# VH-VL binders against AP-4 complex accessory subunit RUSC1 (RUSC1): the designs that were tried, part 30

Target 1, 145 residues: AP-4 complex accessory subunit RUSC1 (RUSC1), of Homo sapiens (Human) (q9bvn2r522to666)
Amino acid sequence: DVGHLVLTTLCPALHALVADGLKPFRKDLITGQRRSSPWSVVEASVKPGSSTRSLGTLYSQVSRLAPLSSSRSRFHAFILGLLNTKQLELWFSSLQEDAGLLSLLYLPTGFFSLARGGCPSLSTELLLLLQPLSVLTFHLDLLFE
Key: E = the ipSAE of ESMFold2; O = the ipSAE of OpenDDE; V2 = 0.75 times the mean of E and O plus 0.25 times the DockQ between their complexes.

## First folded at step 19 (VH-VL; framework fv_ixekizumab)

Design n2 (from m5 with heavy chain Y101W; at its last look DockQ between E and O 0.80; V2 from the best seeds 0.00; counts 0 for: pae E 3.6 > 2)
Fold by ESMFold2, look of step 19:
Structure n2 (fold): chain C 145 residues (1-145), chain A 120 residues (1-120), chain B 112 residues (1-112)
Amino acid sequence: as target 1 above (145 residues)
Amino acid sequence: QVQLVQSGAEVKKPGSSVKVSCKASGYTFTDYWIEWVRQAPGQGLEWMGIINPRGGSTDYNQRFKGRVTITADESTSTAYMELSSLRSEDTAVYYCARDEWDSGWYFDLWGQGTLVTVSS
Amino acid sequence: DIVMTQTPLSLSVTPGQPASISCRSSQSLEYYEGYTYLHWYLQKPGQSPQLLIYEVSNRFSGVPDRFSGSGSGTDFTLKISRVEAEDVGVYYCMQGTYYPLTFGQGTKLEIK
């Protein structure tokens, strides 16, 4: 079924993509240097001060789901939420446009750093792959996993 | 079947370098991060550093003042830790560990350890 | 650096009796939004460390239910409801979130 395919294929693939070239620690102005994860990239992409109100709303919603006890589960729930609200392409586009954030989170050889600068066809290819998902209608349970 | 296998014990002179290998098998190497921890004889555990095998990002405990270099070879599923300018205080067992960074950031798999002895 | 302080540093226990090990951090380990990445490891004689408890209270796969973890903020406890001979070794707490990663100094458990 569609929920199973998203959870077992798409979510792990996007998780791996976001992890590519990710720095192990990133300074958090509130709590000091903390470990990085794909979920912490989501957090940073909507903070300080959410650049897109709807993405920040989804982040807050997922953060309140107490049964999600792991970084991976939160990341997957965020992806499911992006699919439900047709914001998957928007989130990746917003992330790729923020050069300052990318330089703080990733090595220059990470996927998003390359897509921003040295190999811009990577950005184009990703967005073209993701765009059709934005026109499909999903009603996925964020706690499906 | 899931395991980390480290290179054998080494005896080194002060001022030299040592490079310890950590070969992963039974899982996808790039899906987990690799941590390095050392334990001097009769002492506790000391964190040395970490590598993200996807792209080679590292962070090091600054108490080693740039003497530690951690690398990964994706084609052989092997991580390496090199400690330079060896001193007698560096005599220890060196462990690699798999970092469950996807959930909880704990070390769920450890190598067998590599004894490095630094003596004249 | 977050200092992790274990007490006691050495513990001698009659088989079948309970044991309790405390771990205190120099700063709160609560991650923003309430998550706490405090873990416990056991190093048996001559072996590598092995994971016992992750995220304060979750037993790792294959760990007997006589082991339990609890705590919050800066104060954490590992309990063994009835100690067995196989439990001999050194127990370490670790905080896994903040640079640099730090361990407690260890608690050596012996059977009397």
Scores: ipSAE 0.328, ipTM 0.766, lowest interface PAE 3.6, mean pLDDT 86
Fold by OpenDDE, look of step 19:
Structure n2 (fold): chain C 145 residues (1-145), chain A 120 residues (1-120), chain B 112 residues (1-112)
Amino acid sequence: as target 1 above (145 residues)
Amino acid sequence: QVQLVQSGAEVKKPGSSVKVSCKASGYTFTDYWIEWVRQAPGQGLEWMGIINPRGGSTDYNQRFKGRVTITADESTSTAYMELSSLRSEDTAVYYCARDEWDSGWYFDLWGQGTLVTVSS
Amino acid sequence: DIVMTQTPLSLSVTPGQPASISCRSSQSLEYYEGYTYLHWYLQKPGQSPQLLIYEVSNRFSGVPDRFSGSGSGTDFTLKISRVEAEDVGVYYCMQGTYYPLTFGQGTKLEIK
């Protein structure tokens, strides 16, 4: 089952990647400082006016899915949604290009920070690995567990 | 067996530093934050700081005024907490605990604690 | 910092009787995502703290059903329907919503 493979292999790998160098807390205009998580990275990356409309739509869709009981499940659902819409590479590319977001959420030694600055080959390699997934057609249930 | 095993008790002089270790086993070290909490004798719990084992990002309780340094070694699944400029009031049992990613930020596993005694 | 206030600070309970511990936060613990990161721990004599309840009302694995958590906003309660000897220790509430993390003073539960 493709869905099972995605959830047990790809999603955890991407979760780990997004977690690399992630600061425990981040500044927030509303709460002062908030806990960080890979899902919080998704939230921050698709704020109105800062990301592609389609990514915002997917975020909104996932956020409204009541059966998703954890931020991890939401993150996974978001990844599934990116696959369904062939936007996985796009989201990671956009994340890597957002210097302000990276400075806010990550250490300079984090994967994405390094990929943007001192080691651009990391970015290239990641995107090359993700590109083949964009030519595949996925029909994954966002609630698949 | 899922556990956090801490280093042994320490006796330190005022002004010195102590470094406590916390070795994780039975689970994926990088799947959890590591938290440090201390407890003075007969007192409550005080949060000290947190580390993301993936990349070593940290945050600290500002009440320690920069005296706390938390590190992690992924290769050995070990977290460390160093407290410098020790004072008598730093005498306490120090705990490490794991805090699951994306799961409500509760500490579901604790080390056995390390007693640090600061005395002249 | 968020101040967590527990009441009472100590209680003595006859085995089989119920117990109730209150935890009040200085501001609402409801997180931006809609979750409330209020947790309860028990520290038995001579032991490390252990998780009892997470996110207000969820019993951690292995925790007996005589333990229950409730509350919202700034007011939370831990209840033990029938206190047993093994329930002796100090109970702590903790907020995980805001930096820095903070604990209540602790509530010492003893058996009469």
Scores: ipSAE 0.828, ipTM 0.931, lowest interface PAE 0.6, mean pLDDT 94
ESMFold2 (binder alone), look of step 19: mean pLDDT 92; pTM 0.946

Design n3 (from m5 with heavy chain S103T, light chain T97I; at its last look DockQ between E and O 0.86; V2 from the best seeds 0.00; counts 0 for: pae E 6.5 > 2)
Fold by ESMFold2, look of step 19:
Structure n3 (fold): chain C 145 residues (1-145), chain A 120 residues (1-120), chain B 112 residues (1-112)
Amino acid sequence: as target 1 above (145 residues)
Amino acid sequence: QVQLVQSGAEVKKPGSSVKVSCKASGYTFTDYWIEWVRQAPGQGLEWMGIINPRGGSTDYNQRFKGRVTITADESTSTAYMELSSLRSEDTAVYYCARDEYDTGWYFDLWGQGTLVTVSS
Amino acid sequence: DIVMTQTPLSLSVTPGQPASISCRSSQSLEYYEGYTYLHWYLQKPGQSPQLLIYEVSNRFSGVPDRFSGSGSGTDFTLKISRVEAEDVGVYYCMQGIYYPLTFGQGTKLEIK
């Protein structure tokens, strides 16, 4: 089952990638310094004015699914939704292009910071590895665990 | 067995420094953050700081930032907290704890504690 | 810094009787996602703290169902429906969202 392989292999790998070099906090003008997680990177990446409306719609859908009880399960569900809508490459590409956000969330030695600056081949390699998934059609249940 | 094992008790002179270790076992060290908390004798808990072992990013309680340095060694699955310019008021039990950030940012696993006594 | 205030600071309870501990934060612990980052720990005599309840009301694995948590906004309560000898220790609330992370001053529970 392709859903099982995605959940047990791809989702954990992407979660670890997003966590690489992540600072423990992010600045929030309203609430002060908020703690970070890979899910909070998703939240920051889809704010109005920083992404397409379709990514924000998926975020809202996932964040309102009450059975998802952890930030890891919400992150996994977001990845599943990106696969269903063929937006996985788009999301990573848009994240890597946002230098302001990356400098806020990550050390300069984190994967995404390096991919944007000193090691741009990292971005190319990631997108190359993700592109085969874009030719497949997925109908994954976001509550799949 | 999932556990955090800390280094042994220490007796230090004022003005010196101490480095407490916290070795993780039974889980993937770089998937969780490590927090440090201290407890003076007969008193409550005081948060000192946090580290993300992936890349070593830290944040500190401002009252300790000038004196506290937290590090991690991925190859040994060990976090360290170093407190410098020790004073008698720094006599306390020092704990490391695992930060369960996947659900609600709480400490689900604690080390056994390390007593640091500062006296001349 | 967010100040966490516990009441009472000590509590002496006859075995089998209920106990209640209050925790008040100096500002709301609710986040935009609807989660409330208020947690409870128990430190038994001579031991490290241990997690009891996370996010206001969720019992951690292995915690007896006589422990329950409730509250919202700035006011939270830990209840023990029937106190047992093994419940002796110091109870701490903690807010886990804003740096610096802060604990209540502790509530010492003793058996009469």
Scores: ipSAE 0.052, ipTM 0.685, lowest interface PAE 6.5, mean pLDDT 85
Fold by OpenDDE, look of step 19:
Parts: sequence; C-alpha cells; structure tokens
Structure n3 (fold): chain C 145 residues (1-145), chain A 120 residues (1-120), chain B 112 residues (1-112)
Amino acid sequence: as target 1 above (145 residues)
Amino acid sequence: QVQLVQSGAEVKKPGSSVKVSCKASGYTFTDYWIEWVRQAPGQGLEWMGIINPRGGSTDYNQRFKGRVTITADESTSTAYMELSSLRSEDTAVYYCARDEYDTGWYFDLWGQGTLVTVSS
Amino acid sequence: DIVMTQTPLSLSVTPGQPASISCRSSQSLEYYEGYTYLHWYLQKPGQSPQLLIYEVSNRFSGVPDRFSGSGSGTDFTLKISRVEAEDVGVYYCMQGIYYPLTFGQGTKLEIK
C-alpha cells in the first residue's frame, strides 16, 4: 500500500528534516514567544502573503479537519496533501528560500539554514529527491493512518 | 521499557557547577524534546529550559540569568543540564521530562529526579 | 510571565467524596487554532510528577475515569468524582504554550 509506505517512511523522514534545528519557541507579535513544532513551520510558511495560494488552501483544509487532533497528525496530513497536489517539492523549496522564516524558526546549524547558506548542496539534493514524487499521481486520504 | 534515568544526587559548594544527566531509553530519543524542571524542598515546580535533540536548539528560563546550559547527545540518548554559580537556593530536585512537542506540549514522561544540595 | 493560580492550595477529602481544583491563568490559553494547552500533573508523595490530564480534558493513558478536566480561556477545573487513597499528592496545572512555561502553585490533596 502506497499510503502506508508514505506514512511509515516518507513522512517520518520529512518530519525529521523539518524538526532539525527547530527552535522550541518562536517569536510572536501577539504573544511574545510561543511554542513551535513542525506544524508551526507549516503555519508560518503559508501565512497570507508569504506563499502560494494553493499551499494556503491546503493548510486551511488540513486545519479544519476535526479528526486531526494533534499537530503531528496535521503535519502528516499536510504532507499527504502536498503529494496529492504534486506540491511537495514546491513547499520545501519555498521554505528553504524564506530567509526570514528560517531565521525565525531555526538555528543557523539547522538543515534548512545550512541548505540555504553554507551547504547549498543539501538543498539541491533534497529537491532532487522530491522531484520524482511530483510525476506520480497520489490519491491519499488526508485522514489515512 | 520507556523511561528517563537521571544521574545520582549531588552535593555542591556555593559558586561551583553541577551537571545532571538524563538518559532516555525505550523510544527514539530525537522524536521528543527534553524539558528540565526543578523543585525546591517543599515548593512547587519551576521550568528551567528545553532542548530539541535534533540540532540541539535550546531555550532557557531567563530567571536563571544564563546559568543554565542544556545539551543533548544523540549517540547516547542522553540530555544534560548544567547549572553554574550555584547558590543555596538552587538546592532542589531536578527533573528531566519528555515533551510531546508534536502533540499537545505536555510532559508525558519524567525522570526520577536528581537532588542537588548546595551548602557551604 | 503567565501566572497560574490554583485554588485551593490544600484540600482534605473523605474517601469516596468528590474533589475539585481550580486553575486560573493570567492570560487565555486558547491557541488561535482552537486548542487549549492546559495540562494537569499529579505528584504523589516521594515520586516524580506524572501527567494526569492534557489539553484541558483528555485523560492520559492509565488515568482512571474518576478524573476529569474542564474549562476554557483562563478558567480550568480538575475534578475527582470519588477520591481514593492513591489520589493523595500535589496537583499542578501547567500552561504549555507560552514562554516561559509556568506551573500553578500546586494543590495538596490529603485524605481525612
């Protein structure tokens, strides 16, 4: 089952990447500082005016799914949604290109920070690995577990 | 079994430093964050800081004024908390705890605690 | 800092009777996504704290159904429908969302 493979292999790997060097707290204009998670990275990356409309739509869709009761499940669903819409590479690319967001959320030694700065080969390698997935057609249930 | 095992009790002089270890087992160390909380005798719980073992990102309670250093060793699944410039008021039981940062930001697993006594 | 205020600070209960602990936060703990990150811990005598309730009303694994949590915004309540001897200890509420993380003062529950 493709869905099972995605959940047990791809999703954990991508989650680990997004979590690497992630700051436990992030600055927030309203609250000062609040907790962060990989889902928080998704939230920040698709805020109005910061990303493509399609990514924002997917975020909104996932955010409204009542059965998704944890940030982990929401992150998971978002990845599934990216696969369904062939936008996985796009999201990771956009994340890596957002210097302001990376500075806000990650240590300079985090994967994405390094990928943008001192070790661009990391970015290239990741995107090359993700590109083949964009030619595949996925029909994954966002609530698949 | 899933557990956090901390190092043994410490007796320290004022001005010295103490480093407490917290070894995780029974789960993937990097899948959770590690929190440090202390409790003075007969008092409540005080949050000290947090670490993301993936990359070592930390945040500290600023009330400690930079005296706290939290680190993690992925190869040994061990987190460390070092408190410097010890004072008598630092006498407390220090706990490490597992943080469900991907679920609800709660501490679902606690170490057994490490008593640190600071006395002249 | 978000101040967490528990009431009462001590509670003596006859076995089989109900108990109620209040926790009030100085700011709303409701996240913009609609989740509220208020948790309850129990520290039994001579033991480490243990998670009891997470996100206001969810019982952690192994927690008896006589424990229940409720509340919203800044006002939260932990209830024990029928107190047992094993429920003795200090109960703490905690906000887990804003820096720095903060606990209530603790509520010591004793058996009469």
Scores: ipSAE 0.917, ipTM 0.955, lowest interface PAE 0.4, mean pLDDT 95
ESMFold2 (binder alone), look of step 19: mean pLDDT 91; pTM 0.943

Design n4 (from m5 with light chain Y35E; at its last look DockQ between E and O 0.80; V2 from the best seeds 0.00; counts 0 for: pae E 5.8 > 2)
Fold by ESMFold2, look of step 19:
Structure n4 (fold): chain C 145 residues (1-145), chain A 120 residues (1-120), chain B 112 residues (1-112)
Amino acid sequence: as target 1 above (145 residues)
Amino acid sequence: QVQLVQSGAEVKKPGSSVKVSCKASGYTFTDYWIEWVRQAPGQGLEWMGIINPRGGSTDYNQRFKGRVTITADESTSTAYMELSSLRSEDTAVYYCARDEYDSGWYFDLWGQGTLVTVSS
Amino acid sequence: DIVMTQTPLSLSVTPGQPASISCRSSQSLEYYEGETYLHWYLQKPGQSPQLLIYEVSNRFSGVPDRFSGSGSGTDFTLKISRVEAEDVGVYYCMQGTYYPLTFGQGTKLEIK
């Protein structure tokens, strides 16, 4: 089953990638420092004016799914939604282009920081690996676990 | 099965350092963050710091003024907490705990605790 | 730092009677879109703390249904509908939203 393969291989791999070098905290102008997670990267990446609005609507859809009680399950559902809407490569590309956000969330040695600066071939390689997924048609249940 | 096993009790002199280990078993070590919490005799719980074992990012309770260092070894699924320049008030039980940061940021698994006694 | 204040600090309860523990934070614990990372732990005599309730009201696996949590913003409550002998120990609330992570002072529950 394609849904099962995505949940047991692709989603964990992408979660691990987003978690690489992620700082445990995120600065917040009101509260100082706030805990980070791969889901908080998704939240930050879809703020108004940061990327395409279609990514924001997917984020809002996932956020409203009450059965998704954990940040990990929300992250997985977001990836499934990106596959369904053919936006997986777009999301990773948009994330890698946001230098301000990356410097806020990641150590300089994290994957996305390296991909933007010290080792840009990482970005190229990632996007090339993701491109086939962006053209395939998926009909995955966002509550698939 | 799923567990965190800490190193044994230690007796230390003031001014020295202690390094407590926390070995994870039964789950994917890098899928969870490791938190360190201490409890002085008869006192409550005090958070010391956290590590993302994927890449080694840390954050510390600044009240320890840089005396605490947390590390992780992915190859052995083991986290470490080192507390330097020990004082008598550092006498406590030190716990490691697994942080379910993707589910709500709670500690669902705790080590058995390591008593560190600091005395002359 | 967010101060977590528990009341009472000590509670003596007849078996079968209800118990209620309050936890108040010095700031709202809501994260991003209203998520609240307020958790409850029980430390039984001679044991490590164990998770009871996560995110205000969710019982952790294996926790009896006589335990319930409620609250929002800065005011939270742990309730035990019928206290049993195995419930003795110290109860801690913890906020997991902001660094440094902070615990309440603890509430010692005893059977009388």
Scores: ipSAE 0.101, ipTM 0.695, lowest interface PAE 5.8, mean pLDDT 85
Fold by OpenDDE, look of step 19:
Structure n4 (fold): chain C 145 residues (1-145), chain A 120 residues (1-120), chain B 112 residues (1-112)
Amino acid sequence: as target 1 above (145 residues)
Amino acid sequence: QVQLVQSGAEVKKPGSSVKVSCKASGYTFTDYWIEWVRQAPGQGLEWMGIINPRGGSTDYNQRFKGRVTITADESTSTAYMELSSLRSEDTAVYYCARDEYDSGWYFDLWGQGTLVTVSS
Amino acid sequence: DIVMTQTPLSLSVTPGQPASISCRSSQSLEYYEGETYLHWYLQKPGQSPQLLIYEVSNRFSGVPDRFSGSGSGTDFTLKISRVEAEDVGVYYCMQGTYYPLTFGQGTKLEIK
């Protein structure tokens, strides 16, 4: 099953990338400092004015799914949604281009920080790996576990 | 078996430093964060800091005023907590704990604790 | 810092009787999308703390169903429907929402 493969291989791999160099706490205008997670990276990346409308829509959709009770499950659902909408590469590309977000959430030595700065080949390689997935048609249930 | 195993008890002089290790086994070390918590004798629990083993990002309780340094070695699945400028009030059992950071930020696994005694 | 206040600080319970521990936070622990990161730990004598309840009301694996958690906002409660000898120890609530993480003072449970 494609969904199973995605959840057991692709999602964990992407999760690991998003988690690399991730700061445990991030500065927040309202609360001062807040816990961070890969899901919080998603949240920050799709804030109004910081991402494409379609990504924001997907985030909103996932965030409203009551059965998703953990940030991990929401992150996975978001990845599934990106696959369904052929936007996986787009999101990772947009994330890597957001210098402000990266500075806020990641160490300079984190994957995305390095990909943007000292080692741009990391970005290129990642996007090349993700591109083939954009030509595939997925119909994954966001609640698939 | 999933466990965190800490280094042995330490006796230190005031002004010195102590470094406690926490070795993880039975699970993928980088899939969880590591928290450090201490407990003075007969007292409650005090959070010291946290590390994301994936990249080594840390945050500390500011109450320690920069005396705490947390590190992680992925190759050995070991986290470390170093406390410098030790004081008598630093006498405590120090715990490492596994943080389920992506599912509720609870500590689902604890080390056995390391007693650090600071005395002149 | 978020102040976590537990009450009572100690209680003595007859085996088979219920127990209730309150934990109050200095501000609402409701966080991100309505989640509340309030957890309960038990530290048995001479042992490390162990997770009992996570996110207010979820029993951790292996925790007997006689343990239950409830609450919202700033008020939380841990209940033991029928206290057993093995339940002796110090119970801590912890907020995992805000920096820095903070614990309650602990509630020592003893058997009469």
Scores: ipSAE 0.912, ipTM 0.954, lowest interface PAE 0.4, mean pLDDT 95
ESMFold2 (binder alone), look of step 19: mean pLDDT 91; pTM 0.944

Design n5 (from m5 with heavy chain D99E; at its last look DockQ between E and O 0.82; V2 from the best seeds 0.00; counts 0 for: pae E 2.6 > 2)
Fold by ESMFold2, look of step 19:
Structure n5 (fold): chain C 145 residues (1-145), chain A 120 residues (1-120), chain B 112 residues (1-112)
Amino acid sequence: as target 1 above (145 residues)
Amino acid sequence: QVQLVQSGAEVKKPGSSVKVSCKASGYTFTDYWIEWVRQAPGQGLEWMGIINPRGGSTDYNQRFKGRVTITADESTSTAYMELSSLRSEDTAVYYCAREEYDSGWYFDLWGQGTLVTVSS
Amino acid sequence: DIVMTQTPLSLSVTPGQPASISCRSSQSLEYYEGYTYLHWYLQKPGQSPQLLIYEVSNRFSGVPDRFSGSGSGTDFTLKISRVEAEDVGVYYCMQGTYYPLTFGQGTKLEIK
């Protein structure tokens, strides 16, 4: 079924993409340096403001799901939620456009850094691949594992 | 079989360098951070540094930064740790370990260890 | 650096009896939204360390039920309900969240 296809192909691929060029530690003005992971990129990507409020709401929902015992399953659930709310393209485009966040989290040679700077066709290609998914209607179970 | 296999024991003189290899097999190399930890004889564990095999980003324990270089080769599924300007107190067993990007920041698999002996 | 302090540094235990090892951190180990990345490893004689307990209280795959972990904030405990001969070795706690990653000094467990 569609949930199985998303979990076995899309979610792992996007997880690997977010991990590309990721710095092991992230500077935090209050606590010094903390560990990074693809899930911590999701955490950092949610911002105050109405334009990103729905992403923050989804993040909060996923973070509170008690059956999700690992950050990998939380990352997958977030992707499923983005599909359900037709925000997958929005999340990736907002991440790619945030130069300050990218420089904090990634090497200049990471996928998103390259997509923003040295190889902008990567951004265009990614968003073209994601666009059909943002138009379709999904009703995926966030606890699907 | 999921494993990390390290290069063999080395005997080195003070002032030289050593490069230890850590070859991954049985799993996707680029799905895990690779960590390096050392253990002097009869002593505890000391974290040396980490590499993200996806793109080569590293961080080093500042006690070793300047003498430690960690690299990874995706095509051979192998990580390397090089320690330069060796001193007698660098005599230790050097371990590599893996850590899943999103599972809780623990080391679920360790290499067998590489004894490096530094003496004149 | 976060200092991880284990007590005791050495235990001698009669087979079948319980054992308890404490680990205290110099700072709270709670991470964003209350997660705590405190882990326990066992290094058996002549072997590499192996994971026992992750995230305070979760047994890793293949770890016997006699091992349990607990604690919060800065104080954590590993318990072995009935020590067996195969449990001999050095036990280490580790914090996995903050740079640099740090281990406790180790607790050597021996059988009487």
Scores: ipSAE 0.475, ipTM 0.829, lowest interface PAE 2.5, mean pLDDT 87
Fold by OpenDDE, look of step 19:
Structure n5 (fold): chain C 145 residues (1-145), chain A 120 residues (1-120), chain B 112 residues (1-112)
Amino acid sequence: as target 1 above (145 residues)
Amino acid sequence: QVQLVQSGAEVKKPGSSVKVSCKASGYTFTDYWIEWVRQAPGQGLEWMGIINPRGGSTDYNQRFKGRVTITADESTSTAYMELSSLRSEDTAVYYCAREEYDSGWYFDLWGQGTLVTVSS
Amino acid sequence: DIVMTQTPLSLSVTPGQPASISCRSSQSLEYYEGYTYLHWYLQKPGQSPQLLIYEVSNRFSGVPDRFSGSGSGTDFTLKISRVEAEDVGVYYCMQGTYYPLTFGQGTKLEIK
């Protein structure tokens, strides 16, 4: 079904995209340097004061789901949630516009860094690909596996 | 079969450099990070560095003081570790390992190891 | 750097008897997400290390149920309920939470 297709094709693709150029460690004010992951990108992108309230709400919801035992599953759940709420394009757009976050988490040659700077067409193409999904109505179970 | 296959043993002079390769097969190379760990004879394990094959982002153990360079070639599913300014204390078995970076950060697959001997 | 301290550094066990290895970290390994990235590896003689336990208490695929991990914060334990000859080797704990990644000294397990 649709959920299966999303988890087996879209989610892995988006995960790979978010992982492109991702630094294994990121600077942290408290710990010095700590691990990064696609889920940590989500966390950083929706922290209070840095993103829309709705994205923060979804993050909070996903982060509290006990059955999600891995950062990968949480990331996927977050994507499902974005689809359900028609916010997939919004999140990727917001991520691409956060220069500080990108500098912190990614190499300059990473997809998002390039999309923001040297190759804006990458951003445009991505958003155009995601945009049609916002007109579809999804009712995906965040715990779907 | 899922495996990491490393290059053969090396004998090097002090001051020279060595480059060890680690070829991945049986899985999608870019879906995992590659770690490098070494083990001096009769000693424990020492973490050297990490690479995200997707884009080539790296981090290194600062104890190596910039002597380590880790790279990855996606087209050949191969990671490389180069250690420069070799010293006798660099004599060790060097391992590459696959890291599950979205499911606990553990090393679930290891190469067979590459012995590097540094001697005058 | 986070210091990982294993005890004992060596132990000799009669087959069929239990074994216990302790690993202590210099600071809490609990990540801000609530997960603890403490893993156990076994290096059998002449072989590469292999994953036994991940995230404190999860047995890796193919690992016999006689192996178990436990602990929290800074104190962790690997237990073998009934040691077998194939369990001979050096056991390492590793923290994967903080930079740089660090290992314990290793615990050599031998059969009496």
Scores: ipSAE 0.893, ipTM 0.948, lowest interface PAE 0.5, mean pLDDT 95
ESMFold2 (binder alone), look of step 19: mean pLDDT 92; pTM 0.944
ESMFold2, look of step 21: ipSAE 0.436; ipTM 0.815
ESMFold2 (binder alone), look of step 21: mean pLDDT 92; pTM 0.944
OpenDDE, look of step 21: ipSAE 0.892; ipTM 0.947

